# Ledger of designs, part 67: miniprotein binders against a7ua95r516to809

Target 1, 294 residues: a7ua95r516to809
Amino acid sequence: ASLSLLSISDLVPDLQFIFFWMSNAIEILYFIQQKSPAYMQTIELMDDKAGSKESLLSATISANEEAMTILEEVIMYTFQQCVYYITKTLYVVLPGLLDCNPFGTEPSSEQCRRAAGVCVCAVCVMPEAVRRVVSVFQTTSDLLQQYQVHSEIQSQMFAYLFFFTNVSLFNQLIDKGPARGWFQRSRVLQIQASVKILLDWAKGAGHNHLAQKFFAKFCSTVTILASPPQQLSQMSWKALCAEHPSLKPVQLHRILTQYQLMAELGPLPIWQPSSEDEAYIYRTVDLLESFENH
Below, E stands for the ipSAE of ESMFold2; O stands for the ipSAE of OpenDDE; V2 stands for 0.75 times the mean of E and O plus 0.25 times the DockQ between their complexes.

## First folded at step 5 (miniprotein)

Design wa2
Fold by ESMFold2-Fast, scan of step 5:
Structure wa2 (fold): chain B 294 residues (1-294), chain A 85 residues (1-85)
Amino acid sequence: as target 1 above (294 residues)
Amino acid sequence: DTSEELRQRIDELLREAERLMEEARRLAREGNLEEAFELLKRAIELMTEALDIARELGDPELIKEALRLIVEVIRLIAELVRELS
């Protein structure tokens, strides 16, 4: 059997089916929620001389509770299935973002001269790896719009996708970064530029607040690593903790240790943990992030 | 008479809702749960309209009939949704 790499486009038919189911379940749930009070009021105002009012009220309450519970379960299930398929695709494409170069080659004067009276210097090009990640987010957005999924559910979807992306990128950088050279300054600047493309996409899609919230840990990491040595060496441990509250002590310690090594700042420790944090800088169980929600 | 016309309208709405419920059960048996849901959603809309007209008329028996069918459709939705999982 021949195996080909699946893109997000290959999953669209399956995702369309799941989004359609989720959208239908949400609409039915909303409809029942809107109508149920009127049904209950109608029953309560009925003449009970026939003796059926109590039975009808009980049956209506029972039926509504059962339908609401099951609809909520189906909405959750279909949401989790969409998340599963989308994050499975993201997991395959995300590592490429850490190893691509969005700056391209230095613009030549000849390229600028060919701009018909305007000097256009393209410093950044969207690498294929970044384009693949953006494509996953864009396809998800398009499907949510196509099936008219409520904005709250759409926000929860992107909150989870950004959470997953942040955890995946952070864990890969911390765990594999030293061996792959990702902590070298030139590589960090490339990673920063690639991440900015993702954040700019999120802002354009109306998800800036979610992106700022859920990318905080990875953005803090990249910001620290991209800091000039003169600037970073002047900051105390306490000041770094205050600017980067998303980072746990063990995570900040690992990042600073790698920074010191790559910037060739000598063997003596520059950043001393506060007395409160000193007990926690070696908690290896807290180094990598969990894919479970916080 | 507008009262007789409204009663006829209720009868038409409830009959169409029952037809949609039977069609939804058939589609569900064939594994077409998606189309079954669309029909049940439509049936609830028709029964809600019938309930509103029955309340305007003040007819207790028509109100009871509309509510009984609404309960039945909600239970059928729960049954089909459970089958999805």
Scores: ipSAE 0.109, ipTM 0.531, lowest interface PAE 5.3, mean pLDDT 79

Design wa2h1
Fold by ESMFold2-Fast, scan of step 5:
Structure wa2h1 (fold): chain B 294 residues (1-294), chain A 85 residues (1-85)
Amino acid sequence: as target 1 above (294 residues)
Amino acid sequence: DTSEELRQRIDELLREAERLMEEARRLAREGNLEEAFELLKRAIELMLEALDIALELGDPELIKEALRLIVEVIRLIAELVRELS
């Protein structure tokens, strides 16, 4: 299948064209917005030629509204096309992030050190799977900068991409994780390290706030799963809900159940849902996230 | 006079803009969408200049003509963008 070999670099020519159109449509929109008040005032100050002034004002308002509407539709369409192609590429590369090992055995891994009891690689080669995901984000950033796309639109695009990434990773981990062994502690630590690379990239690119907001659910999930058993067992349901407000009761309950199973904790339930949340832990329809839930 | 010079300038700008639009349509039919858009952007710039002069002159018909052509070019841009992919 041609799609299995498709990389972000294969889409760059098509994306460049779409970004070109979007950038120019935005430029035209802003230029017209800047000029329209002066045009309206000029017409209002013109001599009335037997009622032609009112007709001219109506024609100008109508033309301006139509031009604005069409340009906004062009901008929206090109934005949606960019997001579509970029997220399609992300969909192909994201599963690899859950299976890769950033603590690899390459010679550079010998330069690892301990930090807070965890081995941290100071000079490790980025896993190819993580590099592919970062490359999609970096290429998007480069294209937005190349075509001088307004910063608000750039922020909106990364908000969508981070949202998509978070939902994709969360759903895969929750739905496929048990069968793939992703809830095992060693795998969770690998996932946590890989996600840190993505978050560090986002911080360096100026998108730290967006990354913190839109990765909250997946980060909360990985944080809980990576917690030491002694620490997590001392936290109440209420404390966990307060610490991880992005998780729905059914999601938190599923995560804790998997943690208990993988950590081989006793048969007694350790975490008791609040009476207010008790009914909601059985809402299986709310377990997986929707890409269109807003 | 100055008024007649301004009218001639508007006519020159609008005729050049319409020529660029026709050339853009030809390029689009040939699959040269990027070059077609470049010409449409230039056509808009010329039409906006013509609108500025028409407003200075105070001629309602010239103002309406420039506005009509600006909307027409923007519609053509939207048509070409929808053909992406």
Scores: ipSAE 0.514, ipTM 0.835, lowest interface PAE 1.5, mean pLDDT 82

Design wa2h2
Fold by ESMFold2-Fast, scan of step 5:
Structure wa2h2 (fold): chain B 294 residues (1-294), chain A 85 residues (1-85)
Amino acid sequence: as target 1 above (294 residues)
Amino acid sequence: DTSEELRQRIDELLREAERLMEEARRLAREGNLEEAFELLKRAIELMFEALRIAVELGDPELIKEALRLIVEVIRLIAELVRELS
């Protein structure tokens, strides 16, 4: 639409003001939390005029609690506004990640064979689609650093952004993947390489733990789909559930079914659901992930 | 400084902070939110300095006045932040 902002760069001026006030509110909150005990102790040690000291102490506690409550509301509001604008931009750029080719242009048969004999003809490049996603994360990191936002809030923001990205990518792959050919082995390997670029960025930015935690579902999906047939066929349903605990039975069953179709494999009893999980492989309501989760 | 000089300093700090708050309200009404925010940041710095001196002086009335104004400037900050969107 004509009023939509699609680039993170276009949002930077608006985000700068919001980050500025979020940072200031956090700093004021921490200052009050640090100084309040000393003020209350000083008041308790003051000369008591019958009832005056208790009234002052009560007033100080009330003022402190009210100030902290208001600051927490400001922090939450500004945090929600930043997340809203950042995820709105992510939502637009994320689908491109599933369609891009980080291994470069498919080489012509003659040029590629010739180059391979002399030197390496294939290289991993950062596709424009992947660069757009990385740009959103990098801009967010830059703004958090520019306004010196406390590390705990930074961690909460990236936890949410990685959660959002994981849900968006997983849902798109599961829902649209069959129609778009994304489950074909060549496409899965391209997706895996693109995801590695995002995970490498997260590691370099100091967010490896958060990325591993919040990308677990999508990473499990891509890992299974990229597995060699011989390796995957040697794993039982129980073993797959143990290695990929983030996947629900219906999700794992759908992934394995797509793997069989794309790998041109016949029915394999090795991937039969456990008796405990059998009823849950048909629960379509549990197939796609919710953005409403905490 | 004498106790009376410290009390005068607190009064000057709180009066300047109140002036900055009123100027910030005026700027906000005119749509200049960025400048209003800078003035409120300055006002809160002055109020915390006044609170520090009041606590050191041990004057209950000055402590209560400084705390009241700190809460008021924080309330004004919250009001203006909500107007950003």
Scores: ipSAE 0.428, ipTM 0.781, lowest interface PAE 2.0, mean pLDDT 80

Design wa2h3
Fold by ESMFold2-Fast, scan of step 5:
Structure wa2h3 (fold): chain B 294 residues (1-294), chain A 85 residues (1-85)
Amino acid sequence: as target 1 above (294 residues)
Amino acid sequence: DTSEELRQRIDELLREAERLMEEARRLAREGNLEEAFELLIRAIYLMLEALDIARELGDPELIKEALRLIVEVIRLIAELVRELS
């Protein structure tokens, strides 16, 4: 039977199966690592009957090494499968986050209150596009906790998911944002509010450190675009680069130049990247292509 | 518990684990991979219990046999997981 990719909820049974196997493989790996020294010591301390001890120790070492190798392959494979299906789901829902309005209007809020009461009113505060992204992260967190997956593996998974989300959102905003009007300050404030909902979720889930690390580039970009022109004009190029270390100077210059053109803000100081920075243009393209082929 | 009782316990655990592995292979042939995997997990835990008892007895042949079966069931699990892809 083929997997159905209609929503994250449709993937839950298949993901439960994969997480079940990953969790059990990790537990068995841990058991072998903890018990292996005791078994080897037991053999070492046994009475040696015509050299049988050396053969048994050698066989035990070989068996442990083979089991460890197979378990590591199972863990790696199941991890890659989970990441594949989760990021495939994220790919579908992430674009909506850049084009939603978390502020809403008074009539919409009143409609939500009258339609279903207090519970529906809370849902109206979070746009459906943002809720879909949060749902993918929450379902992943729930499954990792349900199957008691080791915290290091859980951290690695969310590091990857946050990295994927950050790169996807950054690339869409930079490449398509000007044409879609996303560089207008009012739209940027909507994007900023939507991203804050994701970051607040991550903090509540215990992943604040990972979210701060892996969303830095997108957050810096949104912060710049949300900044009043007066503040940007007061900062030196050196100060701007220092304030946004997650952005390469070439990327920062592109953002500022495009922001000025789209926002019709009048003359802002234009910064030029050094010749050395030009080398990063192709590296940025290569990174995008490499990430898409993962 | 006497060493004889512990050896009988190991034999019972390993024989049950082997039965579960054979049933899992049958279910896998029929395309019932989920049930096959559940039986293989049960087999692993029985083999781990046998390994603990074999270690307590200090019998290297039983330790070796339990480890061999653990490697075999893990290999079967890896094959079935890859088949799902």
Scores: ipSAE 0.279, ipTM 0.711, lowest interface PAE 2.8, mean pLDDT 76

Design wa2h4
Fold by ESMFold2-Fast, scan of step 5:
Structure wa2h4 (fold): chain B 294 residues (1-294), chain A 85 residues (1-85)
Amino acid sequence: as target 1 above (294 residues)
Amino acid sequence: DTSEELRQRIDELLREAERLMEEARRLAREGNLLEAFELLKRAIELMIEALEIAMELGDPELIKEALRLIVEVIRLIAELVRELS
């Protein structure tokens, strides 16, 4: 299970085969769907030679239905194979997104503020870790376009890839964040900037609506963690739930607990769950997200 | 073209498609999946052409035969796709 074997560049030849057959299966499926009414009508308009017309029509319908079923199976299988290989590659490169610095060498906030009139401040560049993630998305987009895969299938693929990315990043941040220091304010701001690069890529690729929908949980998490203490301490539990409906009570509670710890806001809980949510803030089975899109 | 010439054309297209399917099966067994896929794509193109001619003729037996062969080539494609694993 070599990490180098999981690079998107290494998988391109295999992915080309899969995209090739997915595209061809889609084209053939649409051809049969388009032509089916015409040849069924031709059979129905034939003279009934010796009662053969009904048998022939039945056999033709059966053959057509079998072809359609097999084509749908091939499309589904090739789609799942593409998703499997692409998400396997994403899983390897995504942790780097949580551990990179898109601002380059950090200047102090005081230096940045004092130098405002001189235009000297932190530089935002695409880190190698972010570039690897973007490369996976871009290669996928390029292959879908190279093989002229229908736009609906392209949208379904990116919906799943964004869903997978969101779940993977969220689970890694929640599960490993405390040990990795990812909840520290400076690290959260770096994560926020890195995520913005991914969202900007998605917008440029025409997938802004999918990115907004499927990144909602991770974006909510990062937004809360990046909030200034003065702002966040003024928000009630109910207000936070209303602004971040994608977060389950146990998830919101964990995020706020980590925020309070990292911001050194004292030992007493500031954000009190509503009475209806009290039973749910300790449901550890709901803490991490499932990779199944249901 | 005469109806006779069109029927001969359908026969030629379907025979060539079946030959390509058999060659694709051999190439797949040898592990040459890319060339097998190229041959199956060519076979489908020939079968689609045969189907279109059969529809123009309004011959239901030829329409049925072309559709049956399309189902068979699709089964081969499904088998090859499973080998990509």
Scores: ipSAE 0.292, ipTM 0.693, lowest interface PAE 2.9, mean pLDDT 81

Design wa2h5
Fold by ESMFold2-Fast, scan of step 5:
Structure wa2h5 (fold): chain B 294 residues (1-294), chain A 85 residues (1-85)
Amino acid sequence: as target 1 above (294 residues)
Amino acid sequence: DTSEELRQRIDELLREAERLMEEARRLAREGNLAEAFELLARAIELMYEALDIALELGDPELIKEALRLIVEVIRLIAELVRELS
């Protein structure tokens, strides 16, 4: 098996041991947390004989703190290892999501126009590339359930995985998208449909809130690229920023500029900042710099 | 005289826990991590049983000894986990 073809299934035996130790460390930590108050109380009620009680309380507190610190380090270490190996697998499978076609075959321009507003979410086939990404999330969910990991830890893990996925997809779309044709309207609609499959999976898995939060930047980007150019050109810069708070003004400007170029709209630009809009952008930068100095 | 009997019971529990820890180290070296943890979990249980008896007796030295061994088994778990990588 080559590194570039490594699947999540290839890592399952190693991940099982890491999840096993993480789960066990969490259970031992919980056990100690539950026992400590009772032991402290018992010692406090003991006969105070020549300062032995104070020494004993100190020893108990010290031992409890040391044991908890070590267990917290074990939990952190195993959590980081799980995230590291899972994101390594995601890194390999994520680029395929931007090139796949959930509509079965690449639609003609006529079919893409009909999909826009009519059947974007009608009949979608789960492409193999999307299935690979879903498989990584599903395997992670299965392992968390198998080892009965607490819901808070589950939420933290999926928060990180969704964050990593969002950043990776966004960076690839913005940096490589123009050269790869990903800004073309037909491709954007395909990307939007593929992302919906991931979001639907997350909702079914009980992680809808996390997915909405951590996919916001990529979803905003895809929404902009799928929007009619005429609609975008009629919005003020302030209104555009308000619609897409997950995007920094510089990121939003870059997206709009690239979309304008790729859409080949001739001499009619999609959007140009007014003098007032330009002042707003610079004022926002100045405010952030001022707060850093004061 | 029940106090002396309880002290002997604590000694037996702690000695057995130490034996389980050493056996767990050997199993871990052989790659039997799951079995190693089962022994460590049993050792923890025995140490907390010893701690409960020591607290009932109010013997500071026995309480401190049980606490020391509990920390030692937790340190061993951390060492074995690091070997996963």
Scores: ipSAE 0.549, ipTM 0.859, lowest interface PAE 1.4, mean pLDDT 79

Design wa2h6 (at its last look DockQ between E and O 0.47; V2 from the best seeds 0.00; counts 0 for: pae E 4.1 > 1.5)
Fold by ESMFold2-Fast, scan of step 5:
Structure wa2h6 (fold): chain B 294 residues (1-294), chain A 85 residues (1-85)
Amino acid sequence: as target 1 above (294 residues)
Amino acid sequence: DTSEELRQRIDELLREAERLMEEARRLAREGNLEEALELLRRAFELMLEALKIAAELGDPELIKEALRLIVEVIRLIAELVRELS
């Protein structure tokens, strides 16, 4: 499996190979774990007083432990390789979501047909930038299903992919957003709609709980930025911190500052940090999220 | 089943398991690790069946022989899985 930053379609053969071996190693590990009690019990029931029973028991325990350790290492290695290839592809396609317009213009005549004198229009097509991201998640899901990878490993895979997506989108929006105009209300509403498509996909795939957990920071950011000025101006700093616990004080302060600028609000002291948080709102080292997931 | 019939069944199972292990080693040398692992898994199942029959007979030597082969197949599986990198 060559190291590659190609599209997800170009990576499928490499990913198939890695998923195949990961699944095989998991199956063998599970098989050994399930069968071990049966033959261990047989050893325990042996009445060999010559001492060969103790030697055989020791050899069996040692071999079993060594096999399990090696299989776990191979599973971890193949898991890390899949994550690496998939996240490299995600990193390339994710910024497109921040420039994507999921709100279609009036459909062309090509998308409409007449039936019984009534014009029937085609369903709105998913934006290409959103489709690229969903395709990465869907291809991953398809490969996990094709190779019958255990549900716990599937959950761990999507937990990391959602974590990575959240961090990537949040950091891009906070760091590049002001220069790119991504904090403008019309753009925020488009971002919110695009993110909803991703969250709806995750729910349909059975990963709603993981999506809610790992997208919390980016969802909080977009929710605040999409709030009407009248609604947001009535919320205290304390209320915002309580509603958005995933955001650090410096992150919340940066978001509210950008909102105030883009909404063309006057110099209002509405979102004054608490005395407890004031010391932390200027900690720029805490502004961007780390890609480390522990 | 008579004790003699059960002993013959154990012999048949262990001989087939050893044949599969030898074939698996050959496939592994040729770089066909996937097929080699499948044959080792099958050999493992045959050894477990032999162990069950040996335990029913209460024959310590047959139990030891089946367990010795189980240890060997587990070690071989671990070795081949390590090489797939």
Scores: ipSAE 0.014, ipTM 0.426, lowest interface PAE 7.0, mean pLDDT 78
Fold by OpenDDE base, look of step 5:
Structure wa2h6 (fold): chain B 294 residues (1-294), chain A 85 residues (1-85)
Amino acid sequence: as target 1 above (294 residues)
Amino acid sequence: DTSEELRQRIDELLREAERLMEEARRLAREGNLEEALELLRRAFELMLEALKIAAELGDPELIKEALRLIVEVIRLIAELVRELS
């Protein structure tokens, strides 16, 4: 099937299966971890009939260690599979976020249109491109809650998904932005508004800290590009580095260079990299983010 | 005696879980992986219940037996899940 036709809804049955096993494996792992000290102590307090106690204790320890190891493998595998399927869906819908005009009259979601009234829920008022991205995250959240997945694993899942989303959006913006006109102020303001809707959703879903952390690079890029020329032209390289610490020197330099071209600004001496950063601004290998650094 | 009733319940749960696990192995060999996994899910739930009761009773032999079966079912699940992917 062409990747273009894959919706998160089509993956729900497969994801439900994986989430079931992941949740069960986590539940057992925590049960073993919590109860093991108590039943080991119970074995230790038993009357030692001819060394049977030591053999039973050893066998129980070995069984617990083996069980925990296999459970960890199952959890890791199922987690990776969930991430794999969800990120495939994100990969399809994320480009639409950069082309989205949130200020346009986009039709409300089809699901809420079937209700006899105009649904004014936060999701129904979202631009379609934003709603599609949010739908992936919401479906993930709903599945995690449905299967009562441990909060730590939920946090790890969202951390990775936000990481992936940030890398994808950042790389697309840096690589294709100039050619697509995404560096134009009007387009940047659209992107900024779309991202704000996503961040507001993440905040409402209880993931505000994770979203702020993992979207920092993309948000910094958009913030710089959304800045009026009059304001940004007064900021030095050092000030911009300090305000946007998530950006590497090569990334900041690229953003400023493209901003300068788009805004038809002459060379700005105040944006000149420091002597310390000058060697790093030419490291094109560091320009795009890697998906491996998670 | 409530303790003896609970021991009997554990034994019933574990025996049923073993039965389901053997049936799942048969289905898996026949290529019915989805049905096999459903039986293993049920077996696992029974084993988990048995383990919880055994832990509450503080019976080390029943705890050991429940853990043994849990390890076995998890291995089998992990194998079948990898074959489906």
Scores: ipSAE 0.197, ipTM 0.684, lowest interface PAE 2.2, mean pLDDT 88
Fold by ESMFold2, look of step 5:
Structure wa2h6 (fold): chain B 294 residues (1-294), chain A 85 residues (1-85)
Amino acid sequence: as target 1 above (294 residues)
Amino acid sequence: DTSEELRQRIDELLREAERLMEEARRLAREGNLEEALELLRRAFELMLEALKIAAELGDPELIKEALRLIVEVIRLIAELVRELS
């Protein structure tokens, strides 16, 4: 059966096994790193009977390095398998974030504006599309806690999942947004509210710094698109770059072009790129983000 | 004699670790890879304890034997983890 048809709950048994062995490999690696100096010190203090101490020290170093290398490979392999399965699920559920309405069936401009500036728990219920994404993150967090995975690996896992989420949402918005109507202001405000729910989850889960770092590109895009025309039209290109350093010149240019169309500000470009950026606004190879983590 | 008691402890640890490795290999041949990996984890922990005690004794042959077994069990763990995927 195709993994693209499975929910995160369908993958839990496989993920449980992979997390179990990733956690065990990490614990064993940590033990070797923390305890091998004690073995080395004890051997160094040995009386050098039969002149074998230096050979034994060398053998101990070699065995430790081989064991650590093998364990690092196991950790990398199991981490990659977890990421593969989890991101396949994320890829299926993330597009719904761009289409959902966190404000109910009949959003009004007034209700939408009020909700966009308020904590979701105070005025909005979690839409099913947002809940599906949160469920993937929460299930991952629960499994990492259940298997007591080392905190640095937990952070790396969520760093990658947030990176993947940002790339997926950003690329979908930029690539499909015109055809899907996602640049309409009411739609952007709904998207902004949905993303706030995700950011609130990340803060409550202890991952606020990772979410701030890795959602920055998508959040900057939505912030620009949600801005009132009177305020945004008064900002220079340089000011926008300074406020949104996560956006490449070609990305900012595309976002502003879509903004200008939706705000009906005429066909002539309003924002003039700096001389430094002028060569980069047409680099379409840089428009969409890569899913590869360098 | 504390030294004699520690040598007996090392022998007990290594014997049990080897028994667990034999059982894990049997389980792996039967396709019970999860159970095999659990036994190998336990064997690894016993071998590390034996290495610690052997280092405290300063016994070169026991240290060498424990190191050999540690590498062997880790190699088998890695092999089985890759087969489960």
Scores: ipSAE 0.095, ipTM 0.580, lowest interface PAE 4.1, mean pLDDT 81
ESMFold2 (binder alone), look of step 5: mean pLDDT 88; pTM 0.880

